# VHH binders against o26223: the designs that were tried, part 183

Target 1, 191 residues: o26223
Amino acid sequence: MKLLWTSQHIKVTVHIDGKVSKMDVLEAIKTRRSIRKYQDREVPEELIDKILDAAMCGPSAVDERPWHFIVVRNREMLEKIPEVHPYGAMVKDAPVAIIVCCDSSLEKIPGFWVQDCSIASQNILLAAHSLGLGAVWTGVYPLEDRVEGIRRLFSIPEHVIPFSVIPLGYPAENPGTRDLFDPDRIHLEKW

## First folded at step 12 (VHH)

Design w49 (framework vhh_vobarilizumab_d1)
Fold by ESMFold2-Fast, scan of step 12:
Structure w49 (fold): chain B 191 residues (1-191), chain A 120 residues (1-120)
Amino acid sequence: as target 1 above (191 residues)
Amino acid sequence: EVQLVESGGGLVQPGGSLRLSCAASGFDFSRYAMAWYRQAPGKGRELVAGIYSGGSTSYADSVKGRFTISRDNAKNTLYLQMNSLRPEDTAVYYCAARPFTSYIDYDTYWGQGTLVTVSS
């Protein structure tokens, strides 16, 4: 499967020899966009499993791997997320969302769980994109009101910290690619 | 309490067929991925076939084309249709259930197993 832009800003999927060509790593990184509009189409369980496998393969500080994940498909629960997360309005329209959590009992070095959960969240976004899905990271931590709202809504224990809510689905929008390379941010040998 | 109860095992001749069933209770069956594992004498437990809640299936290379996994969500029952059975298929067959977010080689709940013997 190759994705091409048309004059109408519509992505065209092309199959070669009846098989889908896979996106390479650099292409996935460069073309991933935040997707907030989804088709009314279920995401297969096997794709969620592949995404979570990728999430758990990220590096973590002293190999603490503090992440836990909640997968939400229940429409009623998805519709309640915007009530506790004001910028999560798109979650109610997604077929599924993943909540990335930190189990603080697994933390071996103070504070690095934030980087660990960020890595897991980014791997979810990249894996989803590589599988033909769209997703967006909606921030929970470090906003105390959102952390507590999500905790109450999903019965998350006190020692577990909800970090991000990532809705995902088959994309229903096509925002195009970005050119973000800025050589002024690269310093050789010294600042 | 989560329970998985396998049935349908027995003695069958090479080339024969058997259908295994797994009756599930105590959880929302329709939302769980289900799998069949087997353990042959002197061997470790191995994955035979898996089925996701959405109906997607996977099979071990040794059983592809011979075995078919299926589910009936209305009856909370998992099936394994085994055709063209070989002596190498002799094993205790286990039903396994896991949350749909778990990997196919990681399972939360296990049944007690049902013995399948393929012999003349």
Scores: ipSAE 0.000, ipTM 0.143, lowest interface PAE 15.2, mean pLDDT 83

Design w5 (framework vhh_8pnl_2)
Fold by ESMFold2-Fast, scan of step 12:
Structure w5 (fold): chain B 191 residues (1-191), chain A 120 residues (1-120)
Amino acid sequence: as target 1 above (191 residues)
Amino acid sequence: QGQLVESGGGLVQPGGSLRLSCADAGFTFSSYAMAWYRQAPGKERELVARIYSGGSTNYADFVKGRFTISRDNAKSTLYLQMNSLKPEDTAMYYCAARPFTSYIDYDTYWGQGTRVTVSA
């Protein structure tokens, strides 16, 4: 059988003073999940700009801010990432990916760039989530084969180190919530 | 540490059905993404199906509509219901698990496998 329905026209006038985020910082942190399935829908450049702005706002050791970002939208390039990153299969299905890199010439304290780029990567994940997008951090550094593979694929110079590849898109999955608070990991005054 | 143990493999005729099970030995099962992989003689190991901690699923094109992955968190058990089996489904089937984190994007734990043979 066919089921048919008829509708009436409903006109609603809404006065909008402006757009406000519905997700506060704690909610964003607690509800962010790794998203590996994406809708076949482009991510606007304006959202990518907001995400990268957030990435660059992270704290950095002695304010060295060594991060650089490659934004990849080219389908052929996205499809090549799994060839050099064996667990990055989901990247080829994403509309866009951000590669977080460290420019070692900007490094003021040896080794702290890993923490700096980790902070930038996490800010990308949180910002994406707060904007209604899904993302996942796929590891590059410190796996030497992945570092070299990504470097060659994107013509990254020797003094720049690819740190993470983060595919982004409108989510096509909902992994649900997690309860991760563990009071046994909190020690007062002494171990 | 934790180890995955597969069961339920065997010999079946084309068109038959099998149900595979994978039991954990100490993981926090409910927080893990779980998967079934298979490897046929002379072929590479390939992903069959994945189920995330929240219940969303992914299937390889060659099993869509025939296989169903499911999990029982209370029993710490992963299942693969295999229907309309074909000779091409003959393989060793492996259970895999990874913690649900933003950093870890690969399967960390693997079982020893259970054999499925589809033949007349």
Scores: ipSAE 0.000, ipTM 0.103, lowest interface PAE 16.9, mean pLDDT 82

Design w50 (framework vhh_lunsekimig_d3)
Fold by ESMFold2-Fast, scan of step 12:
Structure w50 (fold): chain B 191 residues (1-191), chain A 120 residues (1-120)
Amino acid sequence: as target 1 above (191 residues)
Amino acid sequence: EVQLVESGGGVVQPGGSLRLSCAASGFDFSRYALYWYRQAAGIERELIASIYSGGSTNYVDSVKGRFTISRDNSENTMYLQMNSLRAEDTGLYYCAARPFTSYIDYDTYWGQGTLVTVSS
């Protein structure tokens, strides 16, 4: 028996620390916070794979999907990132970092790769949070000194542009929640 | 006040070479990222080469090894050296400049465009 397809209600189940947890998409978006303090605890490769799978599921301009990712676990390399990225001091204390890159040869529309890589970066943050990890976005592009510093540190070829560095790990802080809804920023029909 | 003036376009035979120039005025050229875009008939405008303020360069695969982008900050001029030209290189070439701190198209300064025709 072969079915062409099956339509059914989808039940989302997320594994956190080996436990089954249920997290609303809206809850994940609203409760994700930037985490800059991490436990001295390994992040399993299986979780990194799930995070990168989620990153690659983001939309991109004309489906150009220009993203490439570098996974950094080497302590010596993590300790060198703050030397080329002034606001990346927390990276040296993280067990792992993901560098989001753009392969410019895959770009189909000028400039949209920045939006593509921003979407991929946000998916990394949300996926990490949903899996019980904490992460923070640190900007690389468009600051030339950071771009070239990261490029040289990780042997990134000239046609590839490092966009962001995202350290992640099990959180060692809980900054609480924010209420950011501002109705004055919503305009109906016209400005 | 801000101007980008392109020159060097023309008709050339396949396998030939051409050098485009983009002379800039009215902004701090040395702090801007500089770009060459190409628009061929019936094809969307594409970024073919870039050079950042520190001198790092990027190329689309179809021109890598054939085209060389360079800049002369003392003369406020950017160049595109085009070698081993092919029929598919035919198009309108635009120079562009934007602050390296901006990725938004409306912050981009554009040249007038220069036509390159590769025909036998």
Scores: ipSAE 0.000, ipTM 0.118, lowest interface PAE 16.5, mean pLDDT 83

Design w51 (framework vhh_gefurulimab)
Fold by ESMFold2-Fast, scan of step 12:
Order: sequence, then structure tokens, then C-alpha cells
Structure w51 (fold): chain B 191 residues (1-191), chain A 120 residues (1-120)
Amino acid sequence: as target 1 above (191 residues)
Amino acid sequence: EVQLVESGGGLVKPGGSLRLSCAASGFDFSRYAAAWFRQAPGKEREFVSAIYSGGSTTYADSVKGRFTISRDNAKNSLYLQMNSLRAEDTAVYYCAARPFTSYIDYDTYWGQGTLVTVSS
């Protein structure tokens, strides 16, 4: 229940039992969990805009920023995603999903678009969490069948690669706390 | 051997101007993002400005409108034009370069720094 307050340059707000509290960046990173169950409640466009703004603020290889985003709210389309993505069953129950894509024509250094789109995906997860939403990253690339399935379903051009599908909504589950710190993975001065 | 060498530091009066230069060698500078940082005595090193390989720029709020970062890839050089200098701009200025793909500070190349003193 103890909140760490951030500097004047970084502010996030979370609603706890009707009260407004600030969540700092470290708290958001440490408490974010994959959410796969969503309330039957629409996500306002304003929140999606804030999430996508945060996604585009990530660093990218030589500032190539190859990411494009498809926002899917249509129930019929969301219900078709599990047909081409076997671990995407929860997507049909989400009020909205974001598909993170790479436009290969924007790539300046071969292969680094994967890191760029991973950063964008993680920023979506963190931004959603900071705004009181839940989300989960479902992998598309590098699984060829999923890439082509998603491409066909959303009419994605040949030069654009679907990278991840991220359903999001107001959470209908509250997973427990994780303690993932492992000092055996930290080496001082050398391996 | 990777090197970044700053020049152009010195003493200037408040309201004056100064231009810093950084010469890069030993790596393909054109593929690196480059930045200026500064550190005043007793303070943490702070970000000043960055320029991406494609020419896009970012600035710290404290220097926006007063400082201009630029690069010349043919000369492997980075510049910082500092206008309307204030006493609070007094610091050692460091040139830095790294691929933006690297999130590890150890992959950042640093210059030795050049002192800028703004005093009347």
C-alpha cells in the first residue's frame, strides 16, 4: 500500500477503491501481469490513443521506427483471431486488440525491427497497466503460420510483418505478486 | 580504436554564444546516434541533446530554443551551438555515441569532456 512518488517529469495515475493514486515507473514495471480475462466494458478511444503514443516513444535502431498498429474493435474480427493463432483464445473475449506490425520499407538496419517492435509491444503492456487496464502479448513473429494467418485476416501488405497481437481491456482477474529477482544472474566485473 | 574528442569549450559571459565540436574516429559514426551530456560540479550527469543517424533531434527542456545540435557524417563530426548562455549552463560537456539498439551503458562511447564556464 505504500506508493513511491515520481519526479515532476513522470506521472501515472491508478484508481484504487475509488481513490486516485500515483504509480511510478518502477512500480508499473514490477506489478504488470499478463491479463487474459476482461470485463464486458468498452475501452475509451482516449486511452487507446495514450497507449499508442507511449508505444511510439520507444527507442529504435537508428531511429527507424518501423512500427505500425492496427486497432481491432470489431467483434467478428476479434472472434476470428483464435482460428489463426492457437494461443490467442482470449482475444475473442477482449473489447479491443492492438496488432503491432513492422513496415519493412522503413527498416534501416536488417533484423533490428524485431527489437523495435518488442519495445513497442512492452510499452503497450506497461501503458495499459498504468491506465488501469490489463493486456497480454500473444506472439506472432517468428511463427510463419501465424504471420501469414494474421496477414490474410487483416489485409496486411506483403512488405508489412505482423509481430504481436495484444488484447486489452479492464481486468476481470487479479494475478498474485511475483518475486523474480535472481542474484545468481548478476555477475560483477566479469562472467 | 574508438575515439570521441571534444573541442570548443571555454569562458563566455552570460548571454554569449559558444560552439562545441566532437570528432569521432574508429567506427562508422553515420550509423550511430550521438548526444551531448553535461555535468556540473556536485551534480549528476544530465542529458542535453541528441541527434539520430537520420537527422531527427531531441532536447532537454532546459536548453530548448537556445541550443542546436547538428552532425556532419562526411566529417565524422557532432556539433552543439549554444546561444543565450546562462550561469547554470556551466559544466563539463561530454560527447556520446551509441547504436540505439543498445540499451547497455557499456556500449556507449564517451569523450573526455570539454569545460564550459559562463561567468560575468
Scores: ipSAE 0.000, ipTM 0.108, lowest interface PAE 17.3, mean pLDDT 82

Design w52 (framework vhh_7nfr_2)
Fold by ESMFold2-Fast, scan of step 12:
Structure w52 (fold): chain B 191 residues (1-191), chain A 121 residues (1-121)
Amino acid sequence: as target 1 above (191 residues)
Amino acid sequence: QVQLQESGGGLVQPGGSLRLSCAASGFDFSRYAMSWVRQAPGEGREWVSSISYSGGSTYYADSVKGRFTIARDNVKNTLYLLMDSLKSDDTAVYYCAARPFTSYIDYDTYWGQGTQVTVSS
């Protein structure tokens, strides 16, 4: 427990020009971009483990934590994803993908699993970015044809709902940063 | 330059048929999923149909299932929408889209200029 919470385990590092730099949480949130082009490089298992640990640390309704994850590294399986997900063409070129799923047997409040799995998906994107990787969220739920396609492809049981497919890899593109702050969307004390 | 150019729209009577085409250039068309999205006057965008990069999977909005067929030709870099049994509610500008099309804010979608379909007596 104590060992897992040392300052070493809370560091955020980014590889820049062969050197490692530190990125704080706000910087990670503001500079994360969807990445759809990946280097032909393997992502170490240790980084996937860190990303999934971060995914499971999200808040969930009444602490139900209904998420399950499928890690896909098999090239033939990755190449089949675009056949059942029409906007997942980039997945076949990624070294790895994570499928975020909801186990409905773990659900304590009906319907909140969508929010829970959205939070887990966003944590995957942020954690990947903080570790020098790129990722993109491709939507599965609530599109029934995609849900059933992914379920059949990965032998997902009927009580489990595939929510998103997130390809990950070392980025082969740099789309730059975005400034999205809009003060007109902030209302003080009242609408 | 990435370009998507729709054609084939026009005026047709209820129950009629039209064939829309979208000519794509400036990217590797065969590696992208493609969609048709429509927008009626004064309304938001409505997704109509999608096709996987290989053409092996097709998807349709409930409003058009059984009436429309999406197809692609990866040799000619062209997307098609075959529209049968047209209804007045199908009146809209039809747009060709390439790249992931989702409600997520940080995706890039390539859009054509649109082609007008008017279903009227």
Scores: ipSAE 0.000, ipTM 0.115, lowest interface PAE 17.2, mean pLDDT 82

Design w53 (framework vhh_7aqx_2)
Fold by ESMFold2-Fast, scan of step 12:
Structure w53 (fold): chain B 191 residues (1-191), chain A 121 residues (1-121)
Amino acid sequence: as target 1 above (191 residues)
Amino acid sequence: QVQLQESGGGLVQAGGSLRLSCTTSGFDFSRYAFSWFRQAPGEEREFVGAISWSGGSTDYADSVKGRFTISRDNAKNTFYLQMNSLKTEDTAVYYCAARPFTSYIDYDTYWGQGTQVTVSS
């Protein structure tokens, strides 16, 4: 019981934790960092719901929106992810992970689902950051062993492709911000 | 336009079971979190149980943990409260409630009209 809501004389218990940062869009984009160390605190379902709402708001080729999401909170399942994803060791220490998937039956334009799921993954990272959480994108597709491992572990149907695993939680590290602007990558009027 | 309607209440003996249903209309059921509340004679309305919009999280009052189970059926726009091992102290009017999953501690909760549950000794 993290929050108690009382409306007039009615009591409602809601599991809400964390504070929303007053970040504008540019600040959120520029200050988001990959976070791989998490506090031993649960992430309220309401924050996950907001993150997934944001994930589904991305543009999609011919509006195919092929993404599906698996929310993993079960400790035993989170601990098994590193067994099928060698560079996903931090997932076992996260309170929750989101698996971004593509339902190939929803695909209208071959190959664009990769871009669609990349957009959804980035929106998850930005939304998490704006809500005071930390997250990191761990790659699954196009590495066949990881795709097969994650599919088997989570009983994902053959027509659905696991794209990324994104552990998230309250950050237990602060790597600071980066200055990434490189004017040599900008070409005016022509290459 | 939004409506919530309870059903399944009635008289039951201690140790028995009842299943309450809340049928909904007028909103996108999949984007709402659902709760059950009850009001015993002479008491304020109190929380009983809740289920998230995704169905991935449930919460219960300490007095009903292990005995009551909340569930939802998105295809039927209906959610339920399975009440097992009923006690006389569970006697109350039971209300279903719905609110958008994006809403935190505000006024946009929708309520049903209530259904009476009476547990005899």
Scores: ipSAE 0.000, ipTM 0.124, lowest interface PAE 15.5, mean pLDDT 83

Design w54 (framework vhh_vobarilizumab_d1)
Fold by ESMFold2-Fast, scan of step 12:
Structure w54 (fold): chain B 191 residues (1-191), chain A 120 residues (1-120)
Amino acid sequence: as target 1 above (191 residues)
Amino acid sequence: EVQLVESGGGLVQPGGSLRLSCAASGFDFSRYAMAWYRQAPGKGRELVAGIYSGGSTSYADSVKGRFTISRDNAKNTLYLQMNSLRPEDTAVYYCAARPFKSYISYDTYWGQGTLVTVSS
């Protein structure tokens, strides 16, 4: 039978900054879920520093690293985000949010900043999950009204493009793990 | 008014130990991240070790396993225990409130420094 072979996998633990991670990389990727409900509990500064460090370690086109980040903890500012981002209602309930931005003056290859900022956003989600936090990616770019709304709200310069808004907090929900593996999407040697 | 006052520097032989202290006042010490920096003759200032308000620590690769940063929130004091000292550890050591990597837009507060000399 194929059941044993198809369901087998090897778990490994890795050392990060000389310390053992409680969650291996594959487990973090597979168990990360979008979290939209947060505990009324402050996220320590050291965890945000670790998340931003991880975000900046992502690959970028020709190492252009065009990302800038805005960390928002001010309750009044968090409450204003849903006014310019219709699907960002959960942000007002989060203790903190990170806005991922592209500084177009750092762009070396036209258009690749979108991939660069997507990579940074995903690293934020994975790092948050590995540290016991929950987060969700709320889209800003390429929706023109959201881009300009967020730019105006946070005084972002014209040459900088807000890409995503990621609220973070200790999770107040557990949606469980999904099994998303689909062999029909895998082609051998040719389409 | 924020003040950071370092002490404990001096002359020590290679392989020796030294403990630096930083007395902090004028702010809520327990809520601040703290760090030790050093500046060797003819070089820029570099981060040696950091400790966050929650107690997690970070170290420069050159001092890992030899130096230990710690804090006493009841005494508003930061410490750096330096073991197995080497001539290349010779520098002025500075206490700082807020580590270099902190994303919070707070003013970094600096002490005046304490000289550590490692020689025969």
Scores: ipSAE 0.000, ipTM 0.278, lowest interface PAE 12.1, mean pLDDT 85

Design w55 (framework vhh_lunsekimig_d3)
Fold by ESMFold2-Fast, scan of step 12:
Structure w55 (fold): chain B 191 residues (1-191), chain A 120 residues (1-120)
Amino acid sequence: as target 1 above (191 residues)
Amino acid sequence: EVQLVESGGGVVQPGGSLRLSCAASGFDFSRYALYWYRQAAGIERELIASIYSGGSTNYVDSVKGRFTISRDNSENTMYLQMNSLRAEDTGLYYCAARPFRSYISYDTYWGQGTLVTVSS
């Protein structure tokens, strides 16, 4: 794996009137959607490098940073994922997938690696969206059959656990926006 | 084949000490997180101490300052030094090893258990 650390990403858009504005972080969070249909178009490795850089910038419990990533571009390997992940059928149609893993040898505080890898997974989804790509989180952990299937398929060591498989590519669908704000789930001072 | 064998249990008086050992074979010991679990009569089995491959440790509050977990990767052995023992420390102590602490999986390796009785 090769990461491009020197390139900077500037989130700027040009409007129809030619006016330039910065991307709003809140808008990025609110407009990200799960994308399961992809164009037959390569994703440049520079964009994958930027996504993985963002994934590693998440907080982790006691700064343990237990995540490791497998980047899968091999068509035959992508086509085998649905054999061990029955709800990962869309992965075979993606140009690339990232497998988020936990190296248990890096764990400093018990159990928080799940939260750490969830944060890394969400950062991948947000970074992909910000770069014009679509992605979806397909669950591996805590389903033991999926964990073991993915481990065997990608030769993942026993001390490493596959957490999620995230296919990504240029989107071939536009599901639109959602308004999910629910004030009934907010409690002030006490329950 | 994978084996975890505990030793060092016994009967001791309150305030006494015991050192438990867990001898491991059949896996890459240095890469595994290692645990001591305790099961007291009528109580669910609980995790009391952990040590990760990097050497960091964790303890349940009731044993912190009294128990010390350690590992010797050259000897493939984990230890639990138990000081200032109390009646509530009585139980069956299990050695466990797995590649990740929070994952409840069929691949968790368990010892047979060793009995510690603190008689009042």
Scores: ipSAE 0.000, ipTM 0.117, lowest interface PAE 14.7, mean pLDDT 82

Design w56 (framework vhh_gefurulimab)
Fold by ESMFold2-Fast, scan of step 12:
Structure w56 (fold): chain B 191 residues (1-191), chain A 120 residues (1-120)
Amino acid sequence: as target 1 above (191 residues)
Amino acid sequence: EVQLVESGGGLVKPGGSLRLSCAASGFDFSRYAAAWFRQAPGKEREFVSAIYSGGSTTYADSVKGRFTISRDNAKNSLYLQMNSLRAEDTAVYYCAARPFKSYIDYYDYWGQGTLVTVSS
């Protein structure tokens, strides 16, 4: 039974003039990798708009949709992020970063905003990947020093909580694929 | 007052060419993404092409390779060069503009349109 549970890379491609134009959802999920090295190449505003549209399409608790986004392209601001986020060194080399925030005034059910913002962050990563970009989720919440550092750098109001910083760009690395399917984590009928 | 004014429409035979122009006024055009949309009789308005503040461009599949969008920020102008025109390109063409931070398909400013008729 366990040996029959295997992962498959499923993809549906649309060929326009001989070029692969689209990746299906399962392929996008399975082939997305954290990308920390970026080409010195600007990301078009069009692609950022598509990514943010996808971010806002995630489910949220009681439809509260508490997310706000800061788009950072300013080189000086990107270079300051590693000062308050020790594992955010790659952000300074990215052409753009998105800061995912929670506006607590939009919260309808206490505490679920973390799940809401996690969903928005994952949608950003998947959308970026589907559009030929690379991105990585760098954690901010719940680390108090990082939350306050990012708040100060970007003049974020006290009622707004920075959740994640996601640098993105055209990838300058190819880490390859991962096989993460573990059938021992699947229990039939009962634990 | 914000205005977008299209010109250059007309009657042309299949295989012909036209160049549409859009004059923007009342705002800083250089900070706006700009696009061409079209609406054929009895159909919904459809996207044709867009050009972003940084100069990158997008085209609908139906016009890719035939149409070229361009802008001149010094003249506050947007252009659409239309080559190899087909009967199905017959429509009223609209100029549209939006700020960088909006959704791609949500345009704040629209012109009144210019009619393009491909005779057959």
Scores: ipSAE 0.000, ipTM 0.141, lowest interface PAE 16.3, mean pLDDT 84

Design w57 (framework vhh_7nfr_2)
Fold by ESMFold2-Fast, scan of step 12:
Structure w57 (fold): chain B 191 residues (1-191), chain A 121 residues (1-121)
Amino acid sequence: as target 1 above (191 residues)
Amino acid sequence: QVQLQESGGGLVQPGGSLRLSCAASGFDFSRYAMSWVRQAPGEGREWVSSISYSGGSTYYADSVKGRFTIARDNVKNTLYLLMDSLKSDDTAVYYCAARPFKSYIDYFDYWGQGTQVTVSS
């Protein structure tokens, strides 16, 4: 238990002393794996807030930042996602999912919103991993049936495009190490 | 239902000016970012300019920066491209384009039929 004091209004907050593991950026990138099995344990709202803060810190084309996010915790809604997303079966078993969306009215340059939302999605995966959670990116855009299904399920307006569904939770699997460095894909000075 | 109708193209001499218009119908124009894309014979599509849904932000390809101005009128559902100091390299069919995407093959949801701009000698 720790006591924290603030300098603006005296507010005493009691925290249970938890062990925090620090992961550097390269370690986080190299050890992040897709996680599709989750513990039956809720994810605190504070961690979701940290993940979404990280998602919004990604670069975007001409700083258009077209992303919006839907946080889904409702069990019935999570169970309906596989009906409109055939490779989203694991979502029903996750305690929470984030739907990454593009508000097309915020787009300044054609087509780059896809890259912007990809960056936001990857930041969600990395942030989740750094916080001891597991997540997986399930694709929605550009598959029209999935886009329409997710839009209908979550009452998403026509000018907003659902891009990805990312279930997340505490991992119930631990995938082994990977060595993905391939020097044959590196060309010096010319192809 | 959805329609984009370009107009204002034509034959002009180098150094001349043209104003292109795109009349939009069948969708909520005020909620879409709009773009001009051109295609010269034997070349691929080249993005020219984009304007945000409100008109508050505009973007230009380096090839047209300082010569072209994009504008919109959300009351009239019309997109404009004001083209000054035209060069022979500006010769192309100019397309009005709107988002959002519906297909990975078409990077734009809606396209007009195009308007021909020819900068002659």
Scores: ipSAE 0.000, ipTM 0.101, lowest interface PAE 19.1, mean pLDDT 82

Design w58 (framework vhh_7aqx_2)
Fold by ESMFold2-Fast, scan of step 12:
Structure w58 (fold): chain B 191 residues (1-191), chain A 121 residues (1-121)
Amino acid sequence: as target 1 above (191 residues)
Amino acid sequence: QVQLQESGGGLVQAGGSLRLSCTTSGFDFSRYAFSWFRQAPGEEREFVGAISWSGGSTDYADSVKGRFTISRDNAKNTFYLQMNSLKTEDTAVYYCAARPFKSYIDYYDYWGQGTQVTVSS
C-alpha cells in the first residue's frame, strides 16, 4: 500500500524484520532449539516463502517429493489445534503454523514418505532458525487420533496424510545451547 | 554420458513369465536406487517396483506384489524385473529409472526409453 504525504511530512523507516545475519550451517544445526513462546508480531509472507522453498529442497526417497504444506494464519483455526493435538498448546499463541502433509498420489516407492516429511519438517525448523524465527515440531503421524483430528479441522482429503504441525514466530524465549555430543554412541570399525 | 537401456520386452501369453533388464552406464551404479514404472495406452505412468541402493529393501505396487521381483547386479551395472503369472492388464511400456536420495539441488533423475510388454489372452 502507498501512504499519502501530508504537510507535516511523516518519514517512517520500515525495517526489514530482523538483521540479515549469515549463520553457518554447523552453527544453525547446533544452536537450533524448540521455541514454544512467540512475540505478538506477524511473520512476513516473504519469510514463509523462503522457509517453504528450503523445505522442498530436502532429499526424498526416489525423489518422490510427496510433501504438501498448509499455511495457517487464521487465529480461530490456530486456537482449535490444541483441541485435536494435546501437546500443541503453544500453537494457539503462534502467529502462523505450517502443516506438513504427504500426498500419497505422489508416492513412487511405498512407505518412505514418513522419512521424506521428516526431512521437510527439519528443514522448516533450520530455515526458520536461520531467519531469526523460532519453531517447534509437534507430532501428528503416526498417532491415529491426531491424524484424523487435523484432517477434519483443515478439510484434508483422504489420500493426504497430515504429518506434523509446526508453529513459528519471532522467539519470546532464549533457551541455552545444548551439548549433545556423546562419544559412547560412536563405534569405530565394529560395534 | 548417462544411459539407461531396457531389454527383454516382447509378446507373452497370459500366465507366462518375462524378465526385463536395465543396463546402465555413465554413473556409479552401486550408489543408486532403482525403480520400474509402466504406462498403458491412454493411462498415466504408474509405479511398479523399487530396490534400494544397498539391495537390502524392495517395494512393489499392490497390483504386482507376489508376481514381480526386482533385483540388482552391481558387477554388471544392471537391474531386473522378473515378471511371473502375467495378466493382460500388465500390458504396457515398461521404463527403468535411477534415483539417488538428493542432498543438492542440481541433481536429477535418469530414465530409459521404455520397452513394450504385451500379454495376450
Scores: ipSAE 0.000, ipTM 0.088, lowest interface PAE 19.5, mean pLDDT 83

